VH-VL binders against Coiled-coil-helix-coiled-coil-helix domain-containing protein 7 (CHCHD7). Designs and how they scored, part 1

Scores and structures below are computed, not measured.

Target 1, 85 residues: Coiled-coil-helix-coiled-coil-helix domain-containing protein 7 (CHCHD7), of Homo sapiens (Human) (q9buk0)
Amino acid sequence: MPSVTQRLRDPDINPCLSESDASTRCLDENNYDRERCSTYFLRYKNCRRFWNSIVMQRRKNGVKPFMPTAAERDEILRAVGNMPY
Below, numbering starts at 1 at the first letter of every chain, in headers, positions and changes, except where a header shows other numbers; antibody chains are not in Kabat numbers.
F, E and O are the ipSAE of ESMFold2-Fast, ESMFold2 and OpenDDE, as the mean of both directions, binder to target and target to binder. V2 is 0.75 times the mean of E and O plus 0.25 times the DockQ between their complexes.
[cut] stands for letters that were removed.
Atom coordinates printed by the task and the answers are left out, and those that the model quotes come from them; centres of patches stay.

## First folded at step 1 (VH-VL)

Design c0 (framework fv_clesrovimab; at its last look DockQ between E and O 0.32; V2 from the best seeds 0.00; counts 0 for: pae E 8.9 > 2)
Fold by OpenDDE, look of step 1:
Structure c0 (fold): chain C 85 residues (1-85), chain A 123 residues (1-123), chain B 107 residues (1-107)
Amino acid sequence: as target 1 above (85 residues)
Amino acid sequence: EVQLVESGGGLVRPGRSLRLSCTVSGFTFGDYAMSWVRQAPGKGLEWISFIRSKAYGGTTEYAASVKGRFTISRDDSKNIAYLQMNSLKTEDTAVYYCTRDEYGSWEGYFDYWGQGTTVTVSS
Amino acid sequence: DIQMTQSPSSLSASVGDRVTITCRTSQGISSALAWYQQKPGKAPKLLIFDASSLESGVPSRFSGSGSGTVFTLTISSLQPEDFAAYYCQQFNSYPLTFGQGTRLEIK
């Protein structure tokens, strides 16, 4: 597999750090057998998709920061009732 | 809505240079890797270049066919990806697509594509 | 480089038919495979990623399977809008490579 450079670990701008780390751990633990890690990849993808939609909405409404802070993200997730991904 | 729009294509002579641009909207550009894929007339798809997001170092990859001649870059402040093409050859004639890739380098498939811009290299 | 070989290169079928396209790789790529559809004069469209995951918005009649070196794209019941070219692509290692394509035509 292509080498993965270290991802920026800033919880205020990276809402999917946990999902990314989980995917990486899965790959490491399974000798990079992607077939065994499909669930993690999907969660990561859905995480990115979800928060991208939030960012786009906030940009449209002029709400800053466009990427919600960690605290704001927790509030958003509580408002939706559960983890959407 | 995610949108990718290529521009900069045209007719050039061999040995000349051309710079393609890919203007994106509808997503957080800086969080995604980008690729260029080309398609010669009546032929299949050929990946030619890849650039990671800044969060993954912004590193680049190239196909052997363009390495040393083409340079991929990005301006996150403008939501634009570029492909600088130098020393163009007739075999570089193709429709050039910019594509969105996943964050990082472990996902190298392309979920969104522009409509392409045509580059014709002819003497 | 990883060579991708699709079969068949062309296929004629009728609406309602079950169609299967195969993609073979020169070496194991686990599930690092995607499938694309391309209609004339249009950009490719992602159908399947990670060998078997259906992209959002893609009809459920499309499915992908396989791992290692043999992969298949299946259309359970061909629709008129499905006549197009199809490409597999590996993202296991650089350079990223595509199959030569399969042209699906109306019989």
Scores: ipSAE 0.529, ipTM 0.895, lowest interface PAE 1.2, mean pLDDT 92
Fold by ESMFold2, look of step 1:
Structure c0 (fold): chain C 85 residues (1-85), chain A 123 residues (1-123), chain B 107 residues (1-107)
Amino acid sequence: as target 1 above (85 residues)
Amino acid sequence: EVQLVESGGGLVRPGRSLRLSCTVSGFTFGDYAMSWVRQAPGKGLEWISFIRSKAYGGTTEYAASVKGRFTISRDDSKNIAYLQMNSLKTEDTAVYYCTRDEYGSWEGYFDYWGQGTTVTVSS
Amino acid sequence: DIQMTQSPSSLSASVGDRVTITCRTSQGISSALAWYQQKPGKAPKLLIFDASSLESGVPSRFSGSGSGTVFTLTISSLQPEDFAAYYCQQFNSYPLTFGQGTRLEIK
């Protein structure tokens, strides 16, 4: 089973890596002024909320893998119609 | 359902040591930073320590009141966070909460809290 | 360290009242402020993050505002379940610090 570090930084496993990195980059570019980065924090939090809800439903229904694969995530996002984060 | 359960509290005399455990379920523990926050009887909240996810370096922070005496750690394979408390003092008497920090290495607020474990340090 | 001072320390109010709790910081923290509710014998519960963002599942009668050094938590129409202690917490810099708390009691 992959380590936590490999999993968190693997874009095929971590659905919110781009949002996490965007938040970090914003802080770095703005001398850690969190106010200037609030939109990025919100997008990241919404990304986490969305995928956590999908994982919870799949776990409840016994659908493996609990975190959808990258291909499955693309299908889920297309089915939603509007980007949820 | 997200759940955090603290254990290991008790009555100890000053100068002794105690290790608290926080067992988690309902989320991928290794993705989250964890903190310990304490509350003395009838008093407010005090953040005391923090450990980042290993994906963000696993770094730690401590409040000055506990630095050098307390050590936070985590075992991601067991879904447990620990607080090793050495050289306990009467002012360490409190309910100790483990808390989940938000996903990522830059958050500092706590969306889930355990119910707490009580540590009483008395001579 | 950033000191957090809440006012009032205690207040009495009736169901249906509008209440406001203020948190002042010893230095600017932009919007890096959270609010928590704690009922007797229970762990704290997150209400507000980033000064004004409502945590999921928190009733809309709760709102937060402010930036810099002065922040407010407002309950627009107090309900029986809202009688509790309330804490502000800054997350601008370490160490993370909390206000001393505000106890909201039934009149």
Scores: ipSAE 0.012, ipTM 0.663, lowest interface PAE 8.9, mean pLDDT 84
ESMFold2 (binder alone), look of step 1: mean pLDDT 92; pTM 0.943

Design d0 (framework fv_diridavumab; at its last look DockQ between E and O 0.05; V2 from the best seeds 0.00; counts 0 for: pae E 7.9 > 2, placed apart)
Fold by ESMFold2, look of step 1:
Structure d0 (fold): chain C 85 residues (1-85), chain A 121 residues (1-121), chain B 111 residues (1-111)
Amino acid sequence: as target 1 above (85 residues)
Amino acid sequence: EVQLVESGAEVKKPGSSVKVSCKASGGTFSSYAISWVRQAPGQGPEWMGGIIPIFGTAKYAPKFQGRVTITADDFAGTVYMELSSLRSEDTAMYYCARESYGDTEYYMDVWGKGTTVTVSS
Amino acid sequence: QSVLTQPPSVSAAPGQKVTISCSGSSSNIGNNYVSWYQQLPGTAPKLLIYDNNKRPSGIPDRFSGSKSGTSATLGITGLQTGDEANYYCGTWDSSLSAGVVFGGGTKLTVL
């Protein structure tokens, strides 16, 4: 029965943990000034959008697991070439 | 148009806790901060705290630190506020409100209709 | 003891202009954007002005905002009886244990 916080820390559920952690550190270091951290938020949002698109494609094609494993995600990012977020 | 819906009104006894939920119609909260604001009868609004659901990071007003917990499920588009050790002074209308962030700050562009929490013996 | 100070009430006749002040400090109004909210009787607050002087969609240009130093002002021209409400200023306060602060509110009566 994982909590909302525990689910977001699971790398097989949340592929964007490093981006989330970077955003949190920025907020902590800047007295929660969200404007100073907007580029980190954008990076996280783009990360979530990218992996959601991959999940959507895998779901459509019947490929399981729908969220790629950490190893599969590394391969997908390598194949893309440039970091998509 | 986005709507925010708080859970139903609560009547509580002193010393208990209350947990109120806030859901967004038509989407998730993922890029927005959600604040909880209360308003006691005849008084102005009072910010209790807020959360940025995509990070799970909450910030609390000093008055409520230690008594309030704000959490989020950004995939379900739901935010929760729990206030513990209730006192009669906690009787108020409780609102969730959406803020944006970026180059615009600290305004609440969408408000829920509010839910009453009444603390009485 | 609101962090932001507003006059408790103002009044004016239909068609006239009124201003509502909001006074704070460098840690809030001085260094942060100000918003204004209208609260009609029995309803939730509604955003009226953001980023000191910008109007969201659907708010007529009779409503205006400004900020100077540690003070902000809401202006309402062409007063209508439907403008009778409580008005609150709000902003971020950057002091220790930072957070959002509101004014105590101003009751506008249209006579």
Scores: ipSAE 0.013, ipTM 0.626, lowest interface PAE 7.9, mean pLDDT 82
Fold by OpenDDE, look of step 1:
Structure d0 (fold): chain C 85 residues (1-85), chain A 121 residues (1-121), chain B 111 residues (1-111)
Amino acid sequence: as target 1 above (85 residues)
Amino acid sequence: EVQLVESGAEVKKPGSSVKVSCKASGGTFSSYAISWVRQAPGQGPEWMGGIIPIFGTAKYAPKFQGRVTITADDFAGTVYMELSSLRSEDTAMYYCARESYGDTEYYMDVWGKGTTVTVSS
Amino acid sequence: QSVLTQPPSVSAAPGQKVTISCSGSSSNIGNNYVSWYQQLPGTAPKLLIYDNNKRPSGIPDRFSGSKSGTSATLGITGLQTGDEANYYCGTWDSSLSAGVVFGGGTKLTVL
C-alpha cells in the first residue's frame, strides 16, 4: 500500500492538490499568518466542497471509485463548463 | 509507517464534554477518511462517525447525531472528536482509525491506540 | 444488538482450522466489502482482512476471508496460541448514509 504522503500527492485521489499546495506555500511565505492566506483557503475550501459533493453522490449511488479519477474529474469539470471554484 | 497518535486519557463528570484528538504522523491535508470508533468495556466496536479531512465534511451515526462533533485541522494533520452531554454509558475506549478512501476498498487499516474516557460522578 | 451477527465464541486445538461467520443483510454485507479485525487482549483492533478476501501486508496466509450473499466467513488454518483473540467483522451499511457497522465479535479460544 502506498504511504500517506504518496496518496496525498496522488492526483487520482486528491482533487485539490494544487489548492492545498498553494495554501501551504502562502503560509510558508507569510510566516504562517493565516489571515494573509484567506483567499487561498477559500479556494481550497470551495474545491473541497465541490468534490465532496461528488464523492457523496457516488457513494450514495454505489459508483466506484468514490473519488473520480483524474480523467473522470476532467470530464465532470468539462460538463459543468469549467472549474466551479 | 503511518501511525495515529491520540490524546491522553480523560476523566469527566456527567453532563460535561470531552474532546479527543487524533494526529497522523507526517500527514497534512489527508485524503483519507478518519473514523471514530468506541468500545465500551466488554463490548464490541461501535462506529460514531467519520470525516474526510481534505473535505472537512463529517458524517455521524444516528445514535450520536447532535451530540458528537468531528472536525479536522488539515495543516496539523489532526482530527478531533467532541462528545457532549456525557453520561456514564459513554465510558469507553475511543479509537480513531484511518479508513481507505477513493477506491473500491472499505476498511480501516490504521488504528490509534485508543483514548480512555471515563464518565463518573 | 449488533447489526452483523457473529457466533459469540469458537474454539479449537493448535494446528486445527476454525471458521467464524458473519451474517448481515442486503444493505450492508450484501452490497459492500467486508473487513475483519483481530483484537488481542488489551490492544486496539488490527486489520486482518479487507475487501472480503484480501490480506494486508504482514498478515499470514493462514487467515482467509470469503463472502457470499449477505454472509461472510473468516478462516484460520494452522491455529496458533497467539491467535487467541476477539475477531470482528465490519462493513458499510448503505442505510446509514455510509455508516460503518460491526459484528458483535467472536472470542477465539485456543485449547
Scores: ipSAE 0.013, ipTM 0.705, lowest interface PAE 7.9, mean pLDDT 86
ESMFold2 (binder alone), look of step 1: mean pLDDT 87; pTM 0.909

Design i1 (framework fv_inotuzumab; at its last look DockQ between E and O 0.06; V2 from the best seeds 0.00; counts 0 for: pae E 11.5 > 2, placed apart)
Fold by OpenDDE, look of step 1:
Structure i1 (fold): chain C 85 residues (1-85), chain A 121 residues (1-121), chain B 112 residues (1-112)
Amino acid sequence: as target 1 above (85 residues)
Amino acid sequence: EVQLVQSGAEVKKPGASVKVSCKASGYTFTSYYIHWVRQAPGQGLEWIGGINPSGGSTTYAQKFQGRVTMTADTSTSTVYMELSSLRSEDTAVYYCARDFYEGSWDYFDYWGQGTLVTVSS
Amino acid sequence: DVQVTQSPSSLSASVGDRVTITCRSSQSLVYSEGNTYLSWYLHKPGKAPQLLIYKVSNRDSGVPDRFSGSGSGTDFTLTISSLQPEDFATYYCMQGTHWPYTFGQGTKVEIK
């Protein structure tokens, strides 16, 4: 029973962990100047928005798990032309 | 359950150094930044700095540059804050706090119980 | 640095009262990616600060629904619809949009 925050860091549940980590790396490399990392932050936001939309569609259609598995996510991304964000 | 447990109260002389610890548990230690915030008597909360336990990169408020050092021990899931050249105005309760991460630093979702550091001659 | 000013600095209230605390920033807290990183914390002496609200209006887990946050841009409000005995404390807003993080000076809610 992981906490909400733990779930956000779970690679099986959070499809945007890579984007989040990229943001972190950017901060580390730019002396935490967030303005220089805004593109990464935005990418993460867009990633979350995209997968949230997928989750909502699956909920609407009764497809479980609501968050696609890693394999399903790869298939979805391939279908939409790879990374849409 | 996420917990941040800090070391006990400290009494120091001016010019000395103090090292406060913050032990994290209940989550992946290296996945979240830890920040330090202090409150002097009669004052508000003041951000001191933050550390990425993954790799140990740090960022400090300009006010504390040169006097503060933050470190992380992944083997014990503990973050340390060392403040040197202590002055009376450094007397405060020092808190560690976990930064909730949503692609950027944003807010502190968990806090330690605080550590009183008293600097007096 | 971005200045954050709370109002009032202190107030006296009774149990059941509606309490409103405002926070004004010197710059817009809308970040480039669209989020507004304004959070509210409750702090009691000898205790760890507690997150109440994040990103303007989202209650943290376990936070009673009598706490609510609102606002946009530079003006934000924390509202306690019906003050409870455990709510007497000092409240802080914090902006996390601009580096470095900055807190409001605090609002002490005391018993009338």
Scores: ipSAE 0.021, ipTM 0.750, lowest interface PAE 5.4, mean pLDDT 89
Fold by ESMFold2, look of step 1:
Structure i1 (fold): chain C 85 residues (1-85), chain A 121 residues (1-121), chain B 112 residues (1-112)
Amino acid sequence: as target 1 above (85 residues)
Amino acid sequence: EVQLVQSGAEVKKPGASVKVSCKASGYTFTSYYIHWVRQAPGQGLEWIGGINPSGGSTTYAQKFQGRVTMTADTSTSTVYMELSSLRSEDTAVYYCARDFYEGSWDYFDYWGQGTLVTVSS
Amino acid sequence: DVQVTQSPSSLSASVGDRVTITCRSSQSLVYSEGNTYLSWYLHKPGKAPQLLIYKVSNRDSGVPDRFSGSGSGTDFTLTISSLQPEDFATYYCMQGTHWPYTFGQGTKVEIK
């Protein structure tokens, strides 16, 4: 049971793990006042949109793995320059 | 009270550009995407694109890529959509809409009142 | 683009009727566990669209209990359990899982 939920923390499956954790940390620190954490939610949302876009490009171009590994994601972010989320 | 207030109706000639504004109030402007959706006469709703106000990053539907530009002014809490090279089929009511927060995305909880843009010869 | 098709395109009903509207997507709208981005909007001429249901089955704040959403994968339903006079409008589903966002063509609910 618990081992399946621990796979959700695999950085090769979840490219936005640190952004998700930052959102959760903000909620925990602010008594779940969601408005105070809106910037973290937006960052997480943009992270998910960005990596979904990359997956779609790689699927179109036949580049495997479709979800880049953590190391590949670091390379992609360096090539982009400005953080996209 | 979340409110999105749009600029007034516009009449334009083919080939011109139009710039529609959407002023946000009642929430943290930089924390939500603002999207634009239009409805041509007798047609359904069509998504145009969206902007992240804090960084100014944009995403446009492919059919509008190259003709649409969205910008945000955080000092006035205002988003702008500019559509260029107008054609008669661009006649529509243009709405701005707020993208919902909280790890949720991709649905619109508040909408502006709409701006009629008429393109006529 | 993901096609989203509503049925019916229009219907006539009386106050008090149970109304169902379906929405079918050309591909699954499940993004991840618990994240199926299918929403429903009410739209009256001359007014802004109004969010009714988000993420398949969650009513937006202030939306009456008579509105409910259900479905999974590619097939979704909006149900109005007892139609009221203010419910005569056009209803749209929208998918937000895939880029670009796409709306159904609308279902016009008219007074019989």
Scores: ipSAE 0.006, ipTM 0.609, lowest interface PAE 11.5, mean pLDDT 84
ESMFold2 (binder alone), look of step 1: mean pLDDT 90; pTM 0.917

Design m1 (framework fv_masavibart; at its last look DockQ between E and O 0.13; V2 from the best seeds 0.00; counts 0 for: pae E 7.9 > 2, placed apart)
Fold by ESMFold2, look of step 1:
Structure m1 (fold): chain C 85 residues (1-85), chain A 124 residues (1-124), chain B 110 residues (1-110)
Amino acid sequence: as target 1 above (85 residues)
Amino acid sequence: QVQLVESGGGVVQPGRSLRLSCAASGFTFSSYAMYWVRQAPGKGLEWVAVISYDGSNKYYADSVKGRFTISRDNSKNTLYLQMNSLRTEDTAVYYCARDTGYEYLDWSGYFDLWGQGTLVTVSS
Amino acid sequence: QSALTQPASVSGSPGQSITISCTGTSSDVGGYNYVSWYQQHPGKAPKLMIYEVSNRPSGVSNRFSGSKSGNTASLTISGLQSEDEADYYCSSYTSSSTYVFGGGTKLTVL
């Protein structure tokens, strides 16, 4: 099996890859001052919360893959309306 | 190379407590959900508890809920099981196991790495 | 949580195929594709043989295969060998976000 690290870089598996990368870039650009990056950390946390809730609903309903692919996630976000994170 | 090593088992009287440890090496411990699974002598496997990679979610079998606490210290690459109010039916080999990390969930439910186990005997 | 139902024992001759069943409910085996199978030789820790119903981890012989129909999962071992003699456990995710094992099946190679 692929390592968890390799899977977390796969956009079809990791729905919050861009949010994670944005948090890392913020830290790199701000001398690792976490307070300056708190908005990025919150967005990442909210992103993970939202997609984990979708995965749980899909597991209940037997919809595969349980983590929606990147294309499926785009459709879900459009259907929700306002960005949830 | 990649391994899990349990410790802390022993013989105790009913009503006593024990704390089990599971030391991880050869992989990034903080990326994986972890489990405790037990096996009574001559019997089958039983899930005891699960903890997410960051410790934010925990679940327990009904038989141990309220008595056992799973925890982890990612800075020490160590998983723990605090076992209180032990009963004779808790007598078992206790294994720690690593989740495979499939589908970016808190856990996948497939145990691809197991420790050797540590024996807990609860008897008068 | 109720254990998944497995036969207590199965047997076969070298070279034959055998199948071990694992029956649950719509709240576990039937409702999810998170079935796995474990082999355990006496005195040893379990080893993952099949995950996600039918996938084999690296290093597991292609003689082992898995499938599911309804509430019943199956492990099939083809080309039976004496080293396959062991206990086999199925496991499944449940709707209560926990995991359950079957009671185990002792495979004897005659």
Scores: ipSAE 0.013, ipTM 0.632, lowest interface PAE 7.9, mean pLDDT 85
Fold by OpenDDE, look of step 1:
Structure m1 (fold): chain C 85 residues (1-85), chain A 124 residues (1-124), chain B 110 residues (1-110)
Amino acid sequence: as target 1 above (85 residues)
Amino acid sequence: QVQLVESGGGVVQPGRSLRLSCAASGFTFSSYAMYWVRQAPGKGLEWVAVISYDGSNKYYADSVKGRFTISRDNSKNTLYLQMNSLRTEDTAVYYCARDTGYEYLDWSGYFDLWGQGTLVTVSS
Amino acid sequence: QSALTQPASVSGSPGQSITISCTGTSSDVGGYNYVSWYQQHPGKAPKLMIYEVSNRPSGVSNRFSGSKSGNTASLTISGLQSEDEADYYCSSYTSSSTYVFGGGTKLTVL
C-alpha cells in the first residue's frame, strides 16, 4: 500500500504521520515482508480509526475544523489519558 | 492494475435522471474517500461530490446539491452518482477519483487516481 | 465556489522554464496549504502533479515544482519537454469545506 497511495503529510490534517512513517520504515527494513510489520500496521490503523471517530463527532456537532488542529489533538489525547492506540 | 472505470453515461433530456457507476480495482476501495469531478466540453474541472470511506459523510457542490446523490457499495467496490433533475449545464465528462487520504482519515481534496471518465449529455 | 484564476495559456521552448500562476483568496489558496496541481493531456484524465503546495507524488518528474506566496500558488516546469504540453489545473481547499479548481492553463511547447 505504501507504494500505491500518496499519503498526506500535512500535520494539520493527518494525525498519524508518525505511525505511517513507522510502518513504512518497517517495510523498508524487512524487505516489504508485511507479516513482520503487523504491529506497526495495527497501530497505524488504530490511530486513523481513533481520529476518524473524533472527526465524525465534530462533524455531527458542527465543530470546525473537523480534523482537530495539532494543539487540539494534544488536548484530546491528554483528556483521554494519552495515546489510546 | 490499480484503476477506476466509470460507466452509465449517455444522452438524456433535461429533467431526466441518470445513474453513473465507478468500478474500482487493484486497491482496498473501502479504505478511501471517493470523488466525482466533472468537465464540461472544452471547459475546466469542477468538483461535484465527495463521500467518506464508509459512506457516513457526503458533501456536494452547490451546483448539484439537492439533485445529485453520491453513494458507494464497498462490497462491490463501486461508487455511484445518482443524477436527478438534470440540466443542460450538467453536460460533462464525469470522472471518479480516489482521495490521497489513507484509511480512516478524512478526505484531503487531492486526487491521485482517476477513471477515464464517462460522458453525460443533457440535451433537448 | 468561484474558480481560481489561472492564465488562459502559457508557452515556452524546449529546455526553458515556465511558471503557471493560480490566484485565489484568503479563503482558499491564501488560507491553507492545500493546493494541488493537475496535468491533463487531450482526451485523458487529469494526473496529480503537486499536492500540499510543493510536494510531488511518486513518479512525477522533479522538473515540476510548486510554491505559494500570499494568495497565489505557482507551478514551475523546468527543462520544458514536448510531453509537457497539456492543460494544467490548480485546486485548493476552501473555508467552506469544499474544493475549487482553477480555470486551467494551456501550456504549449514551441
Scores: ipSAE 0.018, ipTM 0.733, lowest interface PAE 6.9, mean pLDDT 88
ESMFold2 (binder alone), look of step 1: mean pLDDT 90; pTM 0.911

Design p0 (framework fv_pritumumab; at its last look DockQ between E and O 0.10; V2 from the best seeds 0.00; counts 0 for: pae E 11.0 > 2, placed apart)
Fold by OpenDDE, look of step 1:
Structure p0 (fold): chain C 85 residues (1-85), chain A 121 residues (1-121), chain B 107 residues (1-107)
Amino acid sequence: as target 1 above (85 residues)
Amino acid sequence: EVQLLESGGDLVQPGGSLRLSCAASGFTFSSYAMSWVRQAPGKGLEWVSAISGSGGSTNYADSVKGRFTISRDNSQNTLYLQMNSLRVEDTAVYICAKDYEWGDLYYFDYWGQGTLVTVSS
Amino acid sequence: DIQMTQSPSSLSASVGDRVTITCRASQGISNYLAWFQQKPGKAPKSLIYAASSLQSKVPTQFSGSGSGTDFTLTISSLQPEDFATYYCQQYNSYPLTFGGGTKVEIK
């Protein structure tokens, strides 16, 4: 089993890895001025909220895996017409 | 490995002041928001204050607002809590906590052992 | 403010037992609920976040469920190292608030 850190970086488990990385890059480029990176943080936050809601729906419906696979996530996003965050 | 080490806890009289410190290591300190959480003897956990990674945003519990000030020195990887106008009910172990991810709302993934603050006449 | 009502305040159990702890929020907090474990004289330890955890740090005997106002922490088979006090915490909005705690003791 992967460590917590490894799981955080696992694209099959973390649907918001891109948003997280974007936030990190923004901090690095702006000398860790959080105010300058608020848009990236908000996108990351909204990403987590969106996929958490999907996980909860799947849990209620008994659909596994509870976190959609990368392929399934792409299908879900296409179905909604675009990335909702 | 993430480490959080609190210091500055002491015995003070009501109305007194005290400054706590939390030395952080094992992660990019400035990238993460930090919080203080306190625990009165034999009681549960109470959130006290939070500060963003850059220090540009702060939040306080109503019980300490106007009396406590959270701050940080990212060059020293240190979190601070300035406590003024201390009250007996402020007696607690004060624990430093690291935010798990970016955002304006915090989940804590690492906690320090805490430092004891005793306010008594 | 969002009040977190945790129950029971304490329980006695044996190794191998199934243990259930509940946490109720005074208003909807979506799934922004975390669980922590604390042993006497020790720092709290993170167990589960987002109610059912996207990134759980804990052994498989721990699981979380719930959304909205009602949440549950389940220990499927209590291990010797699991005797401790457990807390829930909402991070839906400020101020951040904790449940009152549940002490899991040896029967």
Scores: ipSAE 0.019, ipTM 0.713, lowest interface PAE 6.8, mean pLDDT 87
Fold by ESMFold2, look of step 1:
Structure p0 (fold): chain C 85 residues (1-85), chain A 121 residues (1-121), chain B 107 residues (1-107)
Amino acid sequence: as target 1 above (85 residues)
Amino acid sequence: EVQLLESGGDLVQPGGSLRLSCAASGFTFSSYAMSWVRQAPGKGLEWVSAISGSGGSTNYADSVKGRFTISRDNSQNTLYLQMNSLRVEDTAVYICAKDYEWGDLYYFDYWGQGTLVTVSS
Amino acid sequence: DIQMTQSPSSLSASVGDRVTITCRASQGISNYLAWFQQKPGKAPKSLIYAASSLQSKVPTQFSGSGSGTDFTLTISSLQPEDFATYYCQQYNSYPLTFGGGTKVEIK
């Protein structure tokens, strides 16, 4: 299996990779001042909430993979119209 | 759905050691920070320790620092708490909690049922 | 360390009452404040995050308000299933800390 770090960087496993990276960059650039990064944290949280809801729906309906692939996620986001996070 | 199943709680004498486990399922374990929270019988909640999704960052409450070690095995979807030099005041139900946030924002959305640790002689 | 002072420690109320629980932080925590409900022998349940945002599937009688150091959980009309202990928790900085809890009992 790829290392844990390589799996976290895999878009098919981590649907919120760019949001996670943005949050990390904000903390690094702002001396770990969480208040200055609150928008990034909210976006990241909403990203995880959105994709967890999709996973729950797919588990209920027996649709695999439960976490949509990166390509499937792009299609889902296009169908929503406005970015949900 | 999301399941957090703690184990390893036991009756132990002061100065003893225990290792707690929390088996996680229903989510991508390595993507989430995890915490241990404890609750003494009839008392409130106390945060014990946290670990980042990668395992690269750990934090501890002052009351357990130097005695407890949090770790995780992301290949086995398991969170651990190694407890050494146990004291009577460590007696509590130890609860595994899933953070909704990656990074240093530990906001818990799922909790296990806990495992009881009793330290007495 | 950020001390969380929760008030009252207990209260008695009747079904239909409006219940207000307060939580005060020893220093500013912006809106990084969560509320949890716990019934005896059960795991805590998340109610509110970011001081005022309701968690999914939480009934609308629950609301949260506040920012900075002073926070309030309100139950607009107490239901039989709302008799429980409620905790606030700050997640602004380490160590993560909880209020002492507020036990809501049947009058």
Scores: ipSAE 0.000, ipTM 0.585, lowest interface PAE 11.0, mean pLDDT 83
ESMFold2 (binder alone), look of step 1: mean pLDDT 90; pTM 0.893

